VH-VL binders against q9umr5. Designs and how they scored, part 177

Target 1, 268 residues: q9umr5
Amino acid sequence: SYKPVIVVHGLFDSSYSFRHLLEYINETHPGTVVTVLDLFDGRESLRPLWEQVQGFREAVVPIMAKAPQGVHLICYSQGGLVCRALLSVMDDHNVDSFISLSSPQMGQYGDTDYLKWLFPTSMRSNLYRICYSPWGQEFSICNYWHDPHHDDLYLNASSFLALINGERDHPNATVWRKNFLRVGHLVLIGGPDDGVITPWQSSFFGFYDANETVLEMEEQLVYLRDSFGLKTLLARGAIVRCPMAGISHTAWHSNRTLYETCIEPWLS
Key: E = the ipSAE of ESMFold2; O = the ipSAE of OpenDDE; V2 = 0.75 times the mean of E and O plus 0.25 times the DockQ between their complexes.

## First folded at step 5 (VH-VL)

Design qd9 (framework fv_nofazinlimab; at its last look DockQ between E and O 0.82; V2 from the best seeds 0.81)
Fold by ESMFold2-Fast, scan of step 5:
Structure qd9 (fold): chain C 268 residues (1-268), chain A 123 residues (1-123), chain B 112 residues (1-112)
Amino acid sequence: as target 1 above (268 residues)
Amino acid sequence: QVQLVQSGAEVKKPGSSVKVSCKASGGTFSNYYISWVRQAPGQGLEYLGYIIPEYGTANYNEKFKGRVTITADKSTSTAYMELSSLRSEDTAVYYCARGSKWFDSTPYYMDVWGQGTMVTVSS
Amino acid sequence: DVVMTQSPLSLPVTLGQPASISCRSSQSLVHSDGNTYLYWFQQRPGQSPRRLIYKVSNRDSGVPDRFSGSGSGTDFTLKISRVEAEDVGVYYCMQGTYWPPTFGQGTKLEIK
């Protein structure tokens, strides 16, 4: 029998978006118990990420408890950040494969339709004024806004991403790192045609420096310092990179070629 | 100074398949996009797909999905493009081209091109 | 698919005179990262395509200064300030902003 799969959706999303993913899993791994978590759907996806982590944590605990052989996580877009935090705050998770579908793991710095819907007159260069306020940090999208030109503000004001990445100190950092390191495989998926995640390399822990040059994971301080375990996971052979061009942001969970290449091999 | 060297011309019957090779020398191979583009006689350029040899990840232009398969062998720095169910309309020069490193940009950078392989499909 | 339209399709030019080729895309080629992935290729008779210009206006190594690219959004131009005999061939624009990449139909530059 196959390990259960837990799916966590993204911003302004719901369980319905994963109908094709469920069909693919059923075709290749018949009998897999797949739970698409129907929490923080639509507008509720704007709730602070720590609030979402708490709610998703309560939902996954009984699923993991019933699966002593382990579970797999498939986490899409913003949902990948929720799953990052789940793996850190849960001192007893049994996640084998954490499959991150085009998630902004080092943050977001780009003009997108979602940001224009919320802040129609803002540009990426001035959104830091809103996001790095206490009010802005009450919105999930601001929790992973990472302006490379205002890194001091990001480090001081980010209530979520800077903490979970170990970019700012936290009392629980050592425990979070220990918990995260229990994951069997960290499968990173993303690509240049996504169109939403900016820089798209954020899905692979790459990000802009102050000159907007994208530096890869191995050049990031969080990796070099091994702040939450990336260097240890890479040395262990537990990080899988699966980049694919030709996939738009809303198609990662509904593209058969992507599924067969990047997801299917990690569902045991 | 990377160079891409392709296999020789092929003559195939309709319904058969063809596999063209593209060998890289004088530079790095595994972390770059290796793209395939074709050109029918007297016509323009048409994109088939790409592979990133390091990860074995490939994607194809929807027009050719189900008929084209792109693979790579890192040990020999060679990429392959296989096209099945050949039709006379598949008669073209097939080019491989190296794009950017997968992390740096899109597959379409295509700064180094092979010499081309003529594939003729006739009965 | 993004449609790329070139004009003119045939460009007879006198040696030493300037030449200009236009390329239009069916939609804006500005990528989410702020870059515009518009390329120009030259194909001399019997040869593989050779990239001349990348990201609208950047000249590839070894490409003579007489070649220049310009444009924004949907409208792009390749200019040759002084045509030489070796410039005979077909010129293609290509967009790389959207999957799949697409090419213009080509402009044949010939000496009159």
Scores: ipSAE 0.807, ipTM 0.900, lowest interface PAE 0.9, mean pLDDT 92
Fold by OpenDDE, look of step 6:
Structure qd9 (fold): chain C 268 residues (1-268), chain A 123 residues (1-123), chain B 112 residues (1-112)
Amino acid sequence: as target 1 above (268 residues)
Amino acid sequence: QVQLVQSGAEVKKPGSSVKVSCKASGGTFSNYYISWVRQAPGQGLEYLGYIIPEYGTANYNEKFKGRVTITADKSTSTAYMELSSLRSEDTAVYYCARGSKWFDSTPYYMDVWGQGTMVTVSS
Amino acid sequence: DVVMTQSPLSLPVTLGQPASISCRSSQSLVHSDGNTYLYWFQQRPGQSPRRLIYKVSNRDSGVPDRFSGSGSGTDFTLKISRVEAEDVGVYYCMQGTYWPPTFGQGTKLEIK
């Protein structure tokens, strides 16, 4: 039998968004138990990411317990960060494949419709004033806001991304790294036509330097320092990159070609 | 200097399949987009799809998604385009073209082109 | 799909005279990343297409400075300041902002 699949949605999503994905999985891997977690749906997805991590943890623990052979995680958009944090705090997870589906793994720094909705009077260049405040950090979007021009503020004020990245020292860094390294494979999916993840290379742990030049994963400090295990994962062949152009952000979970190429191979 | 060399002309019957090759030399191959474009006689250009050889990730124009398969062999720096269920309307010169590195931009730069492969579909 | 419309489709030109080709898109070609992925290709008789211009106005290496691209949004232009005999061929605009990439009909440049 196939290992169970757990799906974690993104910002403003619900289980309904993954109806096509469920169909694809059912067709190609019949009998697979797929659970789309309907937690923090819609506007509730704006809640602090650590709160979300706790909620999702409570939901996945019983699923994992019933699947001693392991489970697969498909985590979309913001959900990909939730899942990475989840795997960092769980010392007993049994995740075989962690599929990061167009997630801002290295953070977000771009004007999007979501930002315009939440902060209609703010541009990305000024959002640091809000996001790196205690008030701002109560919103999920700010938890992974990564302003390359205000690195000090990011490192000191980010209550989520800077911590799971090990960019700021904290007592749990070593343990979180150990936990995260339990993953069998990290599958990174994203592409240049996403339109939301900015830069889109963030889905592959690429990100802006101080000049807004996008650097690759191997050039990032988190990789070079192996602060949460990226270098180790890459060295053992556990990181899979699956870039695809021609896919918009809202289509990553509903494109058959993408599924067959980037998702399906890791559900066996 | 990067060059793309394609396989020779093909003559096929309707309903059959054709597989065209595109071999890269003089530069890196695996990390770049390889696109396929066709041109019917006396007509314009039509985009078919692309592949990133390093990962085997391909995407297709929906118009051809059911009939086109794009693959690559990194060891030989060769990309392939297979078109099945051939019709007379598929008669065209098929081109491969190299785009940007996958991490840098989109597949559509197409700064280097193959010489083209004429595929004729006739009864 | 995004429709690319070129004009004129036929362009007879006297040697040494300037030429201009228009390309219009059915949608703005400004990508979410801020770039405009509009390209110009030249196809000489019996040859493969050759990229002349990328991202609206950037000339490829080896392309004479007689060629220039301009435009924004939905309206783009390729200009040849003084046409030479070697410029005979078909010119295509292409958008790469939206999937799938689409080409204009082509403009056939001929010498009068």
Scores: ipSAE 0.920, ipTM 0.949, lowest interface PAE 0.5, mean pLDDT 95
Fold by ESMFold2, look of step 6:
Structure qd9 (fold): chain C 268 residues (1-268), chain A 123 residues (1-123), chain B 112 residues (1-112)
Amino acid sequence: as target 1 above (268 residues)
Amino acid sequence: QVQLVQSGAEVKKPGSSVKVSCKASGGTFSNYYISWVRQAPGQGLEYLGYIIPEYGTANYNEKFKGRVTITADKSTSTAYMELSSLRSEDTAVYYCARGSKWFDSTPYYMDVWGQGTMVTVSS
Amino acid sequence: DVVMTQSPLSLPVTLGQPASISCRSSQSLVHSDGNTYLYWFQQRPGQSPRRLIYKVSNRDSGVPDRFSGSGSGTDFTLKISRVEAEDVGVYYCMQGTYWPPTFGQGTKLEIK
């Protein structure tokens, strides 16, 4: 039988967005129990990410308990950061495949329609003034805002991303790394035509240096120091990269070729 | 220094298929976009699709979906483009081109081109 | 798909004189990352295309400095400051900001 699949949605999203993904799973792996978590929908997805992590944790515990052989996570966009935090904070998770579907894993440094709606006078060059304030950190978008030109402010002000990346000392860093390393596979999906995740290589743990040159995962300090386990996972053969061009941000969960190539093989 | 060498010209009947090869020499190709572009006689350029051989990930211009398949063999550094259900309007020169590495920030950056393969579809 | 429109389609030029080719897109080519993925290619008679310019204005290695690119948003220009005999061929603009990449119709440059 196939392991249960838990789906975690992104910003301004709902469970209906995944109807095609559910159809693909049912057609290729009949009998798979798929749960799309109906939490923090729409505007509630702007809640602080730690609040979302706590709520999603409560929802996944009974699902994992009923599946001692393990579960899979498919986590889209902002949801991929929620899921990575879940893997760190849960001492007893049993996740086999963590499938990160175009998620800003190293952060976001790009203008979006959501940012313009929320902060109409802001541009990416000045948004650090809002996001790296206590008030700004009450918005999920700011929890993973990563301005490569204000690294000191990011490291000191980030209440979420800098912590789950192990970029700042905190009491749980060693335990979170240990928990995260219990995952079976980390499947990274994204591509250059996404149009929202900036840089799009953030979905593969790449990010800008101070000159806005994109450095790959293996060139990042968090990888080199193995701060939360990326180097260990890669050496174990547990990191899968599945880049696909030609897919926009809202189409990742409704593209059959993407599903068959990048998702289906990992839904054992 | 990398060169792309394509298979020879083909003459095909309508309804059949054609498979064009593109072999890389003097460099690696597995971590690169390998794109396919065609040019009908006296006309402009038209993008068909790509493959990243390292990951086997391919995608196609919707105009050609269902008829085009792009594959690669990493052991021989060779990419293939197969076009099925051929029509007379598919008569064109078919080019392969090596793009950037998949990770680069400059997409569809086709800096090295094969010599082209003429495919003629006639009844 | 993004439509790329070139002007002129035919460009006879006297040797040593400047040439200018326009390219217009049906929508802005400015990506959310701030870059504009606009390219220029040259295809000499009987040859494969050769890339000249990437990201609007960046000249590729080995491309003579008499070639320059400019523009923003939807309007772009390729200039040749002094046309030489080897510049004969067809010039294409291409956008890579939106899937799928699309080409202009081409501009045939000829010596008068």
Scores: ipSAE 0.758, ipTM 0.887, lowest interface PAE 1.3, mean pLDDT 92
ESMFold2 (binder alone), look of step 6: mean pLDDT 91; pTM 0.935
ESMFold2, look of step 10: ipSAE 0.708; ipTM 0.873
ESMFold2 (binder alone), look of step 10: mean pLDDT 91; pTM 0.935
OpenDDE, look of step 10: ipSAE 0.917; ipTM 0.946

Design qe10 (framework fv_nofazinlimab)
Fold by ESMFold2-Fast, scan of step 5:
Structure qe10 (fold): chain C 268 residues (1-268), chain A 123 residues (1-123), chain B 112 residues (1-112)
Amino acid sequence: as target 1 above (268 residues)
Amino acid sequence: QVQLVQSGAEVKKPGSSVKVSCKASGGTFSNYAISWVRQAPGQGLEYLGYIIPEYGTANYNEKFKGRVTITADKSTSTAYMELSSLRSEDTAVYYCARQSRYWGDSPYYFDYWGQGTMVTVSS
Amino acid sequence: DVVMTQSPLSLPVTLGQPASISCRSSQSLVHSDGNTYLYWFQQRPGQSPRRLIYKVSNRDSGVPDRFSGSGSGTDFTLKISRVEAEDVGVYYCMQGTYWPPTFGQGTKLEIK
């Protein structure tokens, strides 16, 4: 039998978005128990990420407890950041494959329709004024806003991403690193035609420097310091990178070629 | 310095398959994607798909899915495009072209092209 | 798929005179990152395409300064300020904002 799969959705999303993914899993791994979590759907996806982490944690505990052989996580977009935090805060998770579908692992710096719905008069160059305020940090999207021109503000004001990435110190950092390192495989998926995640290399722990030049994961200070275990995971052969062009942000969970190439091999 | 060198012309029968190669040099293979574009005689350009050799990931234009397969051999710095179930309408020059992995300040698409490979489908 | 429409399809021009080619897209080519991924290619007879312009107006290395690109949203222009004999060929616009990349039908530039 196959290990159970837990699916965590993204911003302004719900379980309905994953109907094709479930079809693909059923075709290639018949009998797999797939649970798509119906928490923080739609507008509720704007709740602070730490609040979402708490809610998803309560939902995944019984699923993991019933599967002593382990579980797989498939976490889409913003949901990938929720799953990052889950793996760090849970002392007893049994996740084998953590499959991150186009998630802004190093943050977001781009103009999207989602941001304009929330902050209609703001452009990416001005969002730091809102996001790095205490009020702004009450919105999930601001929890991973990473303005490369105001990195000092990001480091001081980010209540979520800077902490989870070990870019700012936290009393629990050592425990979070130990917990995260229990994951079997970190499968990173993303691509240049996503159209939402900016830079798209954020899905692979790459990000802009102050000149908006992308530096890849191995050049990041969080990797070099091994702040939460990326260097250790890569050395173990536990990081899989699967970039694919030609896939838009809303299609990562509904593209058969993507599924067969990047997801299917990790669902044992 | 940067070169994409393709295999020679092919004449194929309807229903068969063809496999065209594209050998990359000048640091292209490890840092870029390789795309495939075709051009029927006297016609415009049509995109088939691409591969990122470093990761082995490929994706295809929906029009060709099921008939086209793009692969890469890192040891020889060579990408391949295989097209099956050939029809007379597949007669075209097939090009490989370099595609950047980077957005923003990067030009992204097709800064270098192979010389082209004529594939003729006839009896 | 995004449709790219070029005009004119045939462009006879007198040597030394300016030439302009229009390209229109069926939808805006502005990407979510703020860039517009519109490209221009030149194909001389019997040769592979050669990129002239990337991101609307940026000239590739080795491309003469008599070539210039302009436009925004859905309407783009390639201009040659003084046509030379070596410019004979077919010119294609291409969008890279949406998958799959799509090309205009081409404009054949000929000397009168």
Scores: ipSAE 0.013, ipTM 0.614, lowest interface PAE 8.8, mean pLDDT 89

Design qe11 (framework fv_nofazinlimab)
Fold by ESMFold2-Fast, scan of step 5:
Structure qe11 (fold): chain C 268 residues (1-268), chain A 122 residues (1-122), chain B 112 residues (1-112)
Amino acid sequence: as target 1 above (268 residues)
Amino acid sequence: QVQLVQSGAEVKKPGSSVKVSCKASGGTFSNYAISWVRQAPGQGLEYLGYIIPEYGTANYNEKFKGRVTITADKSTSTAYMELSSLRSEDTAVYYCARGDRWFSTGYYFDYWGQGTMVTVSS
Amino acid sequence: DVVMTQSPLSLPVTLGQPASISCRSSQSLVHSDGNTYLYWFQQRPGQSPRRLIYKVSNRDSGVPDRFSGSGSGTDFTLKISRVEAEDVGVYYCMQGTYWPPTFGQGTKLEIK
């Protein structure tokens, strides 16, 4: 038998987006219990990420309790950040594979249709004025907005990403790190043709410096300081990097080649 | 300094398969993305797909999905392109070409192999 | 797929004179990261392609400075300020912004 799989969707998304992913899992691992969480769908995905973490936590606890052998998480786009926080706040999670499917793990700094829908007159260069305010932090997208030209504001105002990345101090940081390190495998998936996640290397813990040059994970201060365990996980052989060109943002959960290469091997 | 050396010419019958090799020397093979591009006689260039040996990841142009498989052997620094169900339209020079494994530095196709002529005839 | 259209397809040039090749894409090549992944390749008779220009205007090491690339969005140009005998061959533009990478038809540069 295969470990149960829990799927967490992304921004403006719902469980319906994962029809093909469920078909692939059923074909290669028949009998797998797959739960796609129908929480914070559509516009509710704009709710503050800590609120989403609380709701998803309540949903995953009984699933994990019924699976003493462990579970796998597949977390898409914004959902990957929810799952990052779940692994940190849960003292007793039994997650084997955390599969992060094109998620902005170091944050987002890009002009996208999603931003223009919410803030039609805003550009990425001026969104910091909205996002790094108490009002802005009530929106999920602002919780992981990471303006490389206003890193001081990001560090002081981010109520979510800067805290879970250990970029700003938090009383729970030591416990969060210990909890996160219990994960069996951190499987990072993303690619240059995504078109939404900017920079796309954010899915691999890379990000812009002040000149908009991308620095990879091993050059990031959070990695070098081992703030939440990335350096420890990499040394343990627990980080899997699976970059794939040719996949757009809405296709990560519906591409058979991607599934067979990057996801299927981690669904024991 | 970086050199990609391909296997020799092949003559194949329709319906068969062909496997072309591309051996890399110089530089660090684990940092490469190896792409395959073909050129029919007197025609332009057409992209088939790539592999990143370090991560074992490969993807293919939709036109060739189901017929093309690209693999790599890190111990010999060699990439392979196998094309099945061959047709006369597959007659072309097949090139391997190097890029960086992250596709983001501007090093797409910075070094090319010498090419392998594959002729499909009955 | 993104269509890349080159003009002219045949370019006879007198030695020492300038040459210019146009490349147009069916959609903007600006990537979400702000870069434009437009490349120029040279293929001399009987040889493999050789990359001359990457990201619109950057010359590869060893490429003579008489070669220059320019353009933005959908319209790009490769210029040779003074054509030399060794420049004979076919020139291709390529986009890497959208999957799959696609090439122009090629421009054959020959000495008249």
Scores: ipSAE 0.547, ipTM 0.819, lowest interface PAE 2.3, mean pLDDT 90

Design qe12 (framework fv_nofazinlimab)
Fold by ESMFold2-Fast, scan of step 5:
Structure qe12 (fold): chain C 268 residues (1-268), chain A 124 residues (1-124), chain B 112 residues (1-112)
Amino acid sequence: as target 1 above (268 residues)
Amino acid sequence: QVQLVQSGAEVKKPGSSVKVSCKASGGTFSNYAISWVRQAPGQGLEYLGYIIPEYGTANYNEKFKGRVTITADKSTSTAYMELSSLRSEDTAVYYCARHGKWFDYSSPYYMDVWGQGTMVTVSS
Amino acid sequence: DVVMTQSPLSLPVTLGQPASISCRSSQSLVHSDGNTYLYWFQQRPGQSPRRLIYKVSNRDSGVPDRFSGSGSGTDFTLKISRVEAEDVGVYYCMQGTYWPPTFGQGTKLEIK
């Protein structure tokens, strides 16, 4: 029998986006119980990420409790950050595979239609003013806005990403690292043709330096300091990197080849 | 010296719309966030929403079910709150209040300066 | 929505005597940034609200030092050390930690 799978959607998304993913899982792992969480759908996905983490935590607890053998998480886009925080705040999670589908794990620094809807006159170069205000931090997308030209503001104002990445001190940091390290596998998926996640290497814990040159995970302070366990996970052989070209942001959950290559092997 | 001056009292029929203005004087308008709060006669305060004029960003309390629209005109330093599909329950004093230098304060919904209020009466 | 509960709702007080108003929130008001966004407002009859206290205990400029705020988590207090005639009005607590901002019912301070 297969472990249950919990799916967490992304920004302006809902459970309907995963119909193809569910078909693929049913074909390769028949009998798998898949729960796509219908929380913070559509515009509610703009709620602060810590609020979303609390709500998803309440939904996930009974599912994990019924599966002593463990569960898998498949978390898409912004949902990957929700899952990052879930794994840190839960003292007793039993997640085997955490599969991150094109999530901005080191943050976002790129224009998207989502930002234009919320901040009509914005450009990526000026979003730091609104995002690093208390007003902006009430929107999920600003919780992971990471302007490489204003890193001091990001470190001081980010109420979510800087804390969960251990880039700024937090009283719970040691417990969060211990909890996150309980995960069996961290499966990172993303690619250069995503078109939304900027830089796309953010899905693999790479990110821009002050000159907008991408530094990979192993060059990040968060990795070098082992702030939440990335270096420990990598040493343990628990990090899987699965980049794929030719896939746009809205297609990660509906591409059969991507599923067979990057997701299927981790759904024991 | 910073003041928020609101438009005058209005009497409206059920089903109509009302648009209340809030003109800021003193300071830099683009640095403000403007909130709207209402108070029914003899009742407490209820938050409607806000706008950050510099970015055109507005957000609304879900309770008003898409009936409220908040806009701003930077050239006249004026914010507007429009409430549609008016009901008797919408009879209230409507206040605007600012958060000055929204980017400097580490306190959302600061509301340090308030307008004088605009009475909106909904009656047949 | 976060529910803010004030007590008492009616507070008759003798001039020169102290007064205390309690405010309780349905959940902790500590923001993820470490700040507690709890405010106190005064509304005199026929006037707009005036902010007295921000972030639990910080007094606004021009607010007499007889007003003080205290508290943490879910339990907050506004104290007036010596009530004066001009203090008559309704006092509201407000939380700004969670969207949307919400107010207590108000406490009417009256001279007896």
Scores: ipSAE 0.025, ipTM 0.584, lowest interface PAE 7.1, mean pLDDT 90

